# VH-VL binders against o60147: the designs that were tried, part 36

Target 1, 175 residues: o60147
Amino acid sequence: MLEKNKYLYIFRHIQTNQVLLSQGNVLKKTALFQLPYPLQKPVAPNGMRPAKLRKDHWVPLLKVEFPNESMFQSVFMQLLNYRKYRSVQPLTSDLLKLPIPVRRRKIMRQEVPNTIADLADILNKEKFPENSVRLQLSDKSDSEYADWPPSVQIDSEEIKLSRGFREKTTVDEAR

## First folded at step 1 (VH-VL)

Design d4 (framework fv_tocilizumab)
Fold by ESMFold2-Fast, scan of step 1:
Structure d4 (fold): chain C 175 residues (1-175), chain A 118 residues (1-118), chain B 107 residues (1-107)
Amino acid sequence: as target 1 above (175 residues)
Amino acid sequence: QVQLQESGPGLVRPSQTLSLTCTVSGYSISDGYYWSWVRQPPGRGLEWIGYIYESGSTTYNPSLKSRVTMLRDTSKNQFSLRLSSVTAADTAVYYCARVKWELYFDYWGQGSLVTVSS
Amino acid sequence: DIQMTQSPSSLSASVGDRVTITCRASQDISDYLNWYQQKPGKAPKLLIYAASSLESGVPSRFSGSGSGTDFTFTISSLQPEDIATYYCQQYYSYPLTFGQGTKVEIK
């Protein structure tokens, strides 16, 4: 069904804190095109190893449930536009004085706070019905990066990192 | 092959300026990378002094910043270190080195011992 | 400044032994850490960069691992030519800083 596209799944990289957006609960290789800096390591001579999607390196950051696909598509598109806008902004003087590897590290670490702030900004501008958008985080303290509108209801249960975004099984429930 | 070679006086008197030159062969210093000085006092560890980028921009260790100057001579494919107001604590083997884009030192000179003594 | 502490300061091992050296950063440096080998009377030589990447031409018996504050350097089968002092170096923040070194000797 088309209504299946009412969830936004947001992942973070366990080492870099880079963020990936997904319409499904599993990442596709094409999601890597969202990254401003590829997941590559330097090699000698002066080259880079090819980037590859390592699903085990990406953990849940948050999950957003929308009441319908139309709202999902609107927010998803706006969030992608916010991320694109940030990627083309001039770097601050403070960042420019840092070595390139350290500068990239600081930029990458800021993706989690920035993504959460962007999501909240979009939801504050879109006057959705009260309690119509449900937010579930892997770490509820991450919600403190933003002020949320009345349309958002934050789930009291955190996402378990060991399960990713997969549904509970009988085995998981028995633990 | 890329090679770096230090040259300069091996003995400097206290309060004077230590001056060393690094001659690079097999690669043009104006074509990329950072070009660095690292020192090692006898029997001790390594201390980064600073580097100069292909453009001439410099970054120095804050502990030495007020006394250090690094310069490029692209016509001779050389870069140099000047360390002013030296004391016995500046006695060390001085290495020049190339630094790659991820800030690791991939080529080193053989090192030049500089003794600060009267 | 970020302080790098190595342990042990020195060790003696037999040919063929597995040797491990650790390096601890005073703050989180992610994987911005390199390892160097310095043989007596010689300049240092890069062995490992970015915590775990082996420099070209370096024997596969050398490896690195770790992230954050704790890092390990390993020689899987010590050879006589490996007698040297080994240094870690962080490049997360200026100034670039090195550990105090670990001297490896053969029994």
Scores: ipSAE 0.000, ipTM 0.454, lowest interface PAE 16.5, mean pLDDT 82

Design d40 (framework fv_tocilizumab)
Fold by ESMFold2-Fast, scan of step 1:
Structure d40 (fold): chain C 175 residues (1-175), chain A 119 residues (1-119), chain B 107 residues (1-107)
Amino acid sequence: as target 1 above (175 residues)
Amino acid sequence: QVQLQESGPGLVRPSQTLSLTCTVSGYSISSDYYWSWVRQPPGRGLEWIGYIYYSGDTTYNPSLKSRVTMLRDTSKNQFSLRLSSVTAADTAVYYCARYTIFGVVPDYWGQGSLVTVSS
Amino acid sequence: DIQMTQSPSSLSASVGDRVTITCRASQDISNYLNWYQQKPGKAPKLLIYDASNLETGVPSRFSGSGSGTDFTFTISSLQPEDIATYYCQQYDNLPYTFGQGTKVEIK
C-alpha cells in the first residue's frame, strides 16, 4: 500500500501560546476542536476556544518528519493522549490562588513547554533507529524544554509552509 | 484489514441491562483511536452513544450517561456497551465504529446489531 | 445540545438531476459538520467532512458548502446507486448530534 503522511506540524498562538497539532503544513479550522481539551469549562473571558481561525494569529512551532506513516500515527496518537491526560490533572495550589483570567493565561502559556516535553517523552519511549526522526524548530532554544533521544536529529532550519497554507487559512468575514 | 463485528442478545426485557460486544480484527484496540457506539431506532435517525479511548478513558452522551458503561477487553481485542434499565425507547440497531483521534471522522463500522426491548 | 434540522425529509428525482439538501444548526458550529450516506440495512458511510472536504474514494459528484448555521449538500448528477438516506452531523460540541435525515429516491 502507499505511504500516506509522515509529517507532524505544531503551531502556537502568538498571544496565548496555545498549541495546535496538524497532520500537514495547512492549519484547518477543525484543529480548533483540540482547544477545549487543555482547558476546563466554563469559558473564561481570556483565552478559551476562539470563535475563528485566523492565520495571522498562528505561527509554526516545530515540524517533525518520521520515517513512515505508521511511526507518525503512533507518535501523533500518543501526543493527543498526553494532552487529554493533562486536561484532567488537578491544578496546583499556586494556580488555584490566582484569579481565573490570570490562571488561564498561565495554563495556556505552559502549552508550548508541555507539548515539547511530551513529544520528547514519547520519542524517548520509542525504539526508533538513530537519527531517523528529523525535528525542525522555529526557535532552537525551545529544544531546551526536554532531553532528546539519539533517534532525533534537531535542526533550526526555517519551517517552510506551502502556498496552500496562505490561501486556505483566511479569516471568516461573516462570523 | 480492519473489521468490526457486533454480538449480543437481540432481545432484552424492560428494566434489564442491554449488553453488546464489538470484536475488532486487523488492528489492536489498545494501539490507537476512539472506539464508539452509535444507535438507530427503527425508522429514525442516528444517535451517538459515546466512545472509549484506546487507553480506557470514556466519554458518554449526557442523555445516556447515567445508564451507559463502556469497557475494553484488550486480551480479546473487544470493547463492550452496557445500557441499564432499558425501555422500549432503547429498541434500535446498535453499531460499533472506529473514530480517528485527530478528527471526529469514523472510518470503520460494524454491520449493526438489532436489539429489541420487549416483554 | 445542538439541534440539527434537515430539509427536505424526502425527495424524488430523476437520474442525472442535481439534488440539494440543507442542514441548519441551532447555533454557530463554524465548519464542524460531516455528511453521511446510509443505504437500507447498512451502516452510515462518511462522504464529506469539515462541511466541504470530500472523503477519499468518494465520487466527485458529491459536494458540500456552508458555514455557521446553514449548510448544503449537493449531488451534481444523481446516479441509481445514490439512492439512500443522507445525514448531517455536527462535531463542534459533545454530544455529537445528527440531523433527522433526508431520503433520496428515484421517481
Scores: ipSAE 0.006, ipTM 0.474, lowest interface PAE 14.2, mean pLDDT 79

Design d41 (framework fv_tocilizumab)
Fold by ESMFold2-Fast, scan of step 1:
Structure d41 (fold): chain C 175 residues (1-175), chain A 118 residues (1-118), chain B 107 residues (1-107)
Amino acid sequence: as target 1 above (175 residues)
Amino acid sequence: QVQLQESGPGLVRPSQTLSLTCTVSGYSISSDYYWSWVRQPPGRGLEWIGYIYYSGDTTYNPSLKSRVTMLRDTSKNQFSLRLSSVTAADTAVYYCARGHYSNYLDYWGQGSLVTVSS
Amino acid sequence: DIQMTQSPSSLSASVGDRVTITCRASQDISNYLNWYQQKPGKAPKLLIYDASNLETGVPSRFSGSGSGTDFTFTISSLQPEDIATYYCQQYDNLPYTFGQGTKVEIK
């Protein structure tokens, strides 16, 4: 069998703490489809979504290296499912008491802790070999959001990005 | 086994709307991936039309955006293409394809020839 | 839009020959390039993704290389079943764009 991608990159927005998943070390414009529309945004009949990807506004949160593509695909798909599940949960009464802009900011700020917790939960459910998964965190303290299984080897080495990631991305307003 | 199959009229009159459906088996279109349409005029190369994400969000080629609509029917596991105001230039084989997280097309339908003629 | 130009537009080679096709992007696309094979009357088939990665189930005689603006696709030992048109496709930016295709025929 031929292996494909075995790396998962997770990026966070420097202002909102929203999270994007990527199979590579560079964010693509299509990753913006992971982001929900703002609460109460009107349905656009033509399906138009404003897309502005500023790569300089996203920084690496963590990088996961898997032994093979099969393990990567399993974890990646499960993580997308967890994110989808969270997006459709009913809002708590505490959140409903807040004005929409404040509520939205509070929800977005929880994406980092939630994503890290979800990743750890998935890895704890999978029975991967000891030290087979390498987790690199931009900020080692982010590992405290979860308990990690023995399959995970954690280090705090700087996550290296491709040269293209730091360059300003063209604004895409057509979709 | 993931399989895609196009269906729809093979002949469309100028100014009418071209309508095609892609039926997917072996995978749920609402579970993940991008579901795409690509066309190929006779004797010419490939042109990407657009895709619909598993969530229902769509992205269209800017050259066709004003004429294109993509919809999904999750109960039938189908997604469709509507192309309005067709002309002879829209005569092509239309393929549906699965986009693996937006970066490559890994499964394709067999293609459906649509001729625009009076 | 990013313009993709393939060279040559067509070629004829003998069984066992090494065949090389090139693809040039109008701007830097890093390694965000795929190669597809389309046999007569069939849908395209993914052969190579991300410039150099071989898709599962694809014979090892196919390979890709390159980065930036210049890319190469190689068939190390041409087989009769390789008669097809080959397309490069960039996905660095939307819309996705394809090269014009290279028709490979056997002598």
Scores: ipSAE 0.000, ipTM 0.466, lowest interface PAE 16.5, mean pLDDT 80

Design d42 (framework fv_tocilizumab)
Fold by ESMFold2-Fast, scan of step 1:
Structure d42 (fold): chain C 175 residues (1-175), chain A 121 residues (1-121), chain B 107 residues (1-107)
Amino acid sequence: as target 1 above (175 residues)
Amino acid sequence: QVQLQESGPGLVRPSQTLSLTCTVSGYSISDGYYWSWVRQPPGRGLEWIGYIYESGSTTYNPSLKSRVTMLRDTSKNQFSLRLSSVTAADTAVYYCARVYYDSSGYHFDYWGQGSLVTVSS
Amino acid sequence: DIQMTQSPSSLSASVGDRVTITCRASQDISDYLNWYQQKPGKAPKLLIYAASSLESGVPSRFSGSGSGTDFTFTISSLQPEDIATYYCQQYYSYPLTFGQGTKVEIK
């Protein structure tokens, strides 16, 4: 089968600032397994149960266009590995001084700058052609969380979609 | 890399207290996760004893709760198990282990080598 | 407490065979189940977490499936190094409980 997947869609939670990575412009429930902290109270005493997916609570953060599927897969896999690495690192002494709920809120708020920094780090390690990777942000000031390599071109236009990355179709407007 | 190592007496008299220490390297016990004890009587299966959370709070298996105490020493990066009023039924290999968790799962990811404790007169 | 029952208690198979072990929970545990491998004289090693997720570094011949109360663990092509006792373990409710183990040996 023919498959062309060259876009990475990154979403931000409107309340917690947590980040989800997606291969498609619509979030799947399984993306919630990326979150270290659920959006609702745990129902299992020995662990955390993923929250229900509320698509209206997730807004676009960043869309990345790659030249081909191979580059997309490489970067996507590396981002997931960076997120896993962050989840197992020792907490700083400053964070340990905070009550657990306050600590979790601070960690969650850092996911946007951390994800952008991780993306830039990965792209700086890869030797992609000049201007081959296109970034489109919802808020261009978020690009300032990192230094970008020559391979990256940042779109002058921000993402204007309020409900994910999908524009309304004629069918959606009729319904 | 994270490593766990059990230490303590291998022989305990009936009615006495079994005491074991787990020394952790490569990760601070106060920085995350649950730090657990699991035992295995010779030729039998695994039994969870309890764990201590990064905050110092403990959860014990109800079947052992009246006899179990777990403590941590963050300055030495150690956590310990005390099991009181032991009998021959407490003879087992005792493992210390980390319980890793995130949104994708909750499991024992690092184990000590195990320490055999024999309860006999 | 949630009781975990494994079947069979032991099995013998030939190299290259497909081996299936089952684990049954006394109540619904969703997919909150892990599988461990324990070789003689060694600590257990995680193979599968969350019923079906393969742990990093574990060979792809190992797989898990199931949800609710019935779970299966499969070795698609048994290798000599797979001789071990396998344990399921639930983390849905305290206390954490393990199955009694399934001993896998080669004919």
Scores: ipSAE 0.000, ipTM 0.466, lowest interface PAE 15.0, mean pLDDT 81

Design d43 (framework fv_tocilizumab)
Fold by ESMFold2-Fast, scan of step 1:
Structure d43 (fold): chain C 175 residues (1-175), chain A 119 residues (1-119), chain B 107 residues (1-107)
Amino acid sequence: as target 1 above (175 residues)
Amino acid sequence: QVQLQESGPGLVRPSQTLSLTCTVSGYSISDGYYWSWVRQPPGRGLEWIGYIYESGSTTYNPSLKSRVTMLRDTSKNQFSLRLSSVTAADTAVYYCARGSYSSGWFDYWGQGSLVTVSS
Amino acid sequence: DIQMTQSPSSLSASVGDRVTITCRASQDISDYLNWYQQKPGKAPKLLIYAASSLESGVPSRFSGSGSGTDFTFTISSLQPEDIATYYCQQYYSYPLTFGQGTKVEIK
């Protein structure tokens, strides 16, 4: 029968370049817990809810297709662990010299290359079968942030926005 | 690794001010997160007291707001709790904790410090 | 304030049993709910955030589900080290509030 959860969807924030990982094509509000820096500051004690997910502010970065759910779960969990690890590491002295807003902006800008490097590191470690993992990128030049193992096939087609929908991405879901 | 450690007097007299400090290691309190205090009376459940954000902005539980003050000392990587006009009802284990940026969940906790309010 | 009510207040089960506890919010909190484990004399430990997301490093036998006002926490196969009090917590609105706790003991 059908094997679900073979796809990992990775999104980029249009203003900050922060990255969110998702098991589905549509981001859930709970994905915001991955962010080290809030998109909005807390205000009133009883009135302000946690940051609202603006789906129109998140665009596709990368879609990863795995041959089965077991491989997907392994890689997804390892990526979450890498992100957790990064959130608790001390900052370098060079970053600590910068004013907080500048430092924060620089750190957020690095999330795209860091996420891609982390994914490649995990895939190099796992030694999956040749051409078993397929990557579709919104911008193929982002693949240059890492060296990919033989298990990875980079799709020639980039992820495109849907005609008639603002900031909606059309992804090839057949296969 | 991130570690939090509470310190301060374990005994406070009624009507006085309870004062506790949380020392953070492995992460800078100036680098985000909601640095929080949560208390637990003996044999009872958990009560959120409030948080201080990296900027020094604070939010307190309305039930305690008139008595609570939180401060940060970025040079020592510490944040503190002051609770004035204490009574026996304030006897509890006090935890400091790191709160998430948007969700209000706590991923790192101190070991807890028991504060007894007694004459 | 949003009131969180847990059920049962305590339970006893055997190693290998499936354990289920529930948490009810006094108003709709969407999926803004966390679950914590607290062992005697220790600080709480985050197990589940956002109603159903497993925290990194937490065993897969722990799971959460639900949305709105009714939430469930499950241990699929109880282990001796799981003896603890479990708390739910909402973060939909300030002040943050916790359930009263459910004590899980081994028979």
Scores: ipSAE 0.000, ipTM 0.524, lowest interface PAE 12.3, mean pLDDT 81

Design d44 (framework fv_tocilizumab)
Fold by ESMFold2-Fast, scan of step 1:
Structure d44 (fold): chain C 175 residues (1-175), chain A 118 residues (1-118), chain B 107 residues (1-107)
Amino acid sequence: as target 1 above (175 residues)
Amino acid sequence: QVQLQESGPGLVRPSQTLSLTCTVSGYSISDGYYWSWVRQPPGRGLEWIGYIYESGSTTYNPSLKSRVTMLRDTSKNQFSLRLSSVTAADTAVYYCARLGYGDYFDYWGQGSLVTVSS
Amino acid sequence: DIQMTQSPSSLSASVGDRVTITCRASQDISDYLNWYQQKPGKAPKLLIYAASSLESGVPSRFSGSGSGTDFTFTISSLQPEDIATYYCQQYYSYPLTFGQGTKVEIK
């Protein structure tokens, strides 16, 4: 279900640096389907993909406030398309030479820089008004992964999470 | 429970394309895992052919890469193998199998014998 | 490619015997090794993953050990239903490769 929203939250996994996109400050279990690799080593074969969302393992990477819902939807959909495009590209010969566990770790570590670069690329292609998009980063140095258009203003304020997000440390069953 | 079943012609002529389909039940191929093909020539060992991931990305065994194509049909919950320019050396039982993120095969189809003969 | 060599290629033992199969990798693969059982006319079945972890539902008489290049698979007390060919498989590097198999028969 679409919700009235002008805010995009992007979260980073504390151990793997994988990222999740969210339409709000609450992560749903279905967001795990954005991830190509498991968050933890499987204990049993049937538990290879994490069945539960551990909210305490995710920290905010950035928050974007858009002037209206239509701009948010456009950017959000384009980010999902960029991520989908990246996931279907053939692996480079350099990556194929690496052991599978090392290869996956290297790919996962690139998600933060790649997501930030993709966001900036989308915003540079859009004709948004000057200072109309507010970008808030948990670590301001992450802004250096890209060149930002005049439409973006970068804030240093703390990213606010909902009470429900903060207090829930395990599975959010949205199905 | 998760079940995999191979289907396709059991006899292929030399130089033609071998085509097999794996039908998955009990799990959506779009929801995870690496969907794989493994073959076994009669009386011999196992050889991994390749996989297609839930996103549609593929990885193939380099020894077969120039001849292999894998596709998925999410509406039918199926994935397929095409092996071009076959010879007698491609005669084998072909298994589809689910490969987990720890790279072990937890579910297998029953296997389909494909004979390459004129 | 990483070559996996099993020893012996075949063995014959009595019910209740301790059976040991070895698998050697052509390079260090840490603990990235699985073991499968294949009965005649059937698909392989996972028994052990990550060198030493027992798959759910698999009898405790099966065990695995080793790291690096040398791995061991053991059946502590051979049963008639254990007649099969056993395969090791590395997942340290692509392509995924299997050993040539060890056929286990009852005397």
Scores: ipSAE 0.007, ipTM 0.521, lowest interface PAE 10.6, mean pLDDT 81

Design d45 (framework fv_tocilizumab)
Fold by ESMFold2-Fast, scan of step 1:
Structure d45 (fold): chain C 175 residues (1-175), chain A 118 residues (1-118), chain B 107 residues (1-107)
Amino acid sequence: as target 1 above (175 residues)
Amino acid sequence: QVQLQESGPGLVRPSQTLSLTCTVSGYSISDGYYWSWVRQPPGRGLEWIGYIYESGSTTYNPSLKSRVTMLRDTSKNQFSLRLSSVTAADTAVYYCARTWYSGSYDYWGQGSLVTVSS
Amino acid sequence: DIQMTQSPSSLSASVGDRVTITCRASQDISDYLNWYQQKPGKAPKLLIYAASSLESGVPSRFSGSGSGTDFTFTISSLQPEDIATYYCQQYYSYPLTFGQGTKVEIK
């Protein structure tokens, strides 16, 4: 099941390829806070509730196991920093020539390769022990978006596509 | 780096309209996020006024809705607040701020004190 | 409107102390709760979002917990630079509402 803040769970949107980071194996509704572009245009009636998370639209992208909570927290915070950094960077002239909806679709589509590249960049800059960080991907070819440091072990077994990162345990079997 | 800066008159007479502008640098107000105004009367807590989305769509605090208007000027990368029929109760530091879709404010202006007095 | 009530309204503690502030919502807001720090003369700074998630660049001594109607904010080891007023804020329903604030002072 869920370890004490040792795992980073990364989800992708099945249509837009937007990415959500999670400290647990189940997405919280507030994870939508991470998105720089909302999935739908806001309608502004008084008393409007925050957007609902559609769990069936999000699938596992990858899972990262860290040797301890301190290393997990460091990498998780740095990934959030990279996401914020990307949201404030000037757009290329080619992107600026596109209509806003087309531009956003193109930017959103790049979140998967960008997140993977950012993760690898962070892990290359940190001096973690060799083979101390374990990656498990839903599609192993996604590991090709980056060059990984010696601290990273990529699991040969892919995550089976499912409704999330639910793991079968003896407790789950008893239910 | 994203930066927000308030500007406008620091003194407004009762019954007149309070007008403030927020100038945004390092990010286009047309590229997402909700752009908001929050105020704080001297020595008191924070009160949310409302926000404007990139499209021009607005949501206002019901307590202020009849008096408040927010507009955007995409050519200057600015958004503004107009609050009509002001009274001494509207004396406050006014902040502009940015939030992602859900209402967690990650960037704030430095605040502009507006005093309403006769 | 959703009412947010903080306790205590003020506290004084020594450097190194564990400081706890609570926030209560008048109805279930799930985990749609932020915590802000406001130093004298400055704008608020986001410290915690989604009840328990630490904002980028914020020291690890700050933490949040809770869900539903009862929330807690903790400073594990108070530092001199932590003197400030702390606010909770719900974003479950419009209008967005803040607690009245908790002033933290060092003895």
Scores: ipSAE 0.006, ipTM 0.531, lowest interface PAE 10.2, mean pLDDT 82

Design d46 (framework fv_tocilizumab)
Fold by ESMFold2-Fast, scan of step 1:
Structure d46 (fold): chain C 175 residues (1-175), chain A 118 residues (1-118), chain B 107 residues (1-107)
Amino acid sequence: as target 1 above (175 residues)
Amino acid sequence: QVQLQESGPGLVRPSQTLSLTCTVSGYSISDGYYWSWVRQPPGRGLEWIGYIYESGSTTYNPSLKSRVTMLRDTSKNQFSLRLSSVTAADTAVYYCARHLYYYGMDVWGQGSLVTVSS
Amino acid sequence: DIQMTQSPSSLSASVGDRVTITCRASQDISDYLNWYQQKPGKAPKLLIYAASSLESGVPSRFSGSGSGTDFTFTISSLQPEDIATYYCQQYYSYPLTFGQGTKVEIK
């Protein structure tokens, strides 16, 4: 089989719990466009986006294997649209009562359960064949954030993917 | 700012391969999410042909899949379209466009008219 | 494939008029719909994404609404520079598909 890019890689930020989606097993700078606000506004120093894409700060959350590239692309686009939708929703009254630093941490922490729930919702709406989609997690308990359709098979093996980028940087070359 | 420019022959003979190149400036194609080709026959609507992702992976419109190939050249910051076995029905203005995930096609080339004629 | 049908195919209105264009999808596409403006002899320009979100730099007189199968694009006060053909486009499923276009002219 010669199919490419049938894998969706999801990463989480170690400190903030923010989530980034990737078609490859390494994150690229362009993934930062996925963070909460549209590109029309500069990233604030104290904003929810990291100032720079730093490879050591991102670890694998989960990996999804699709039967073919077309299904992967469809689900990937839908997931990004779900994330965009969440970014423009009004904050709840409960969140508005919290001090800004506490509110920001709570919102960012919710990205992991929200992303997993969104993925499951998309897969439940799509009528894929039974056991056609393989889900592998770094922590299998994260699968409990959602109810999965019959199309999804959760792998018993946890992800052992390397952290961050594989491209050499000045720091990597010195090492 | 990012700009896209199509180039290639404006006249192609029936049964030949249509070949177009999109040159991107102000942005690296290896840093862009999707790079698309869209065509528009004279006086008609828009038809999506396919796109190439920053990794080089491609997705094509099934109606054209057997005839379409898209390639990237990261050293020249270009991506290309090849459409084989052309007929008069392939006469159209061909656009290249940048496609961001949640945005749609936000930057377009000016378009290149390709006429398929003997 | 998801078929997108626009109504009307063309319209004529006066400067300052409210113009409404409708787009219908052959199946539920949630809010995965874009609107483009194409002026004569030029490339399309993205105006609205995700059914109702205004693209940066686009005048506020343009708006979109709807979800599911029925979508509306509105120009609240038509200007001479708005003479163009307008296209809806779904990105819910591959292949990406466009409506047939609505030509907007001034009387």
Scores: ipSAE 0.007, ipTM 0.509, lowest interface PAE 10.4, mean pLDDT 80

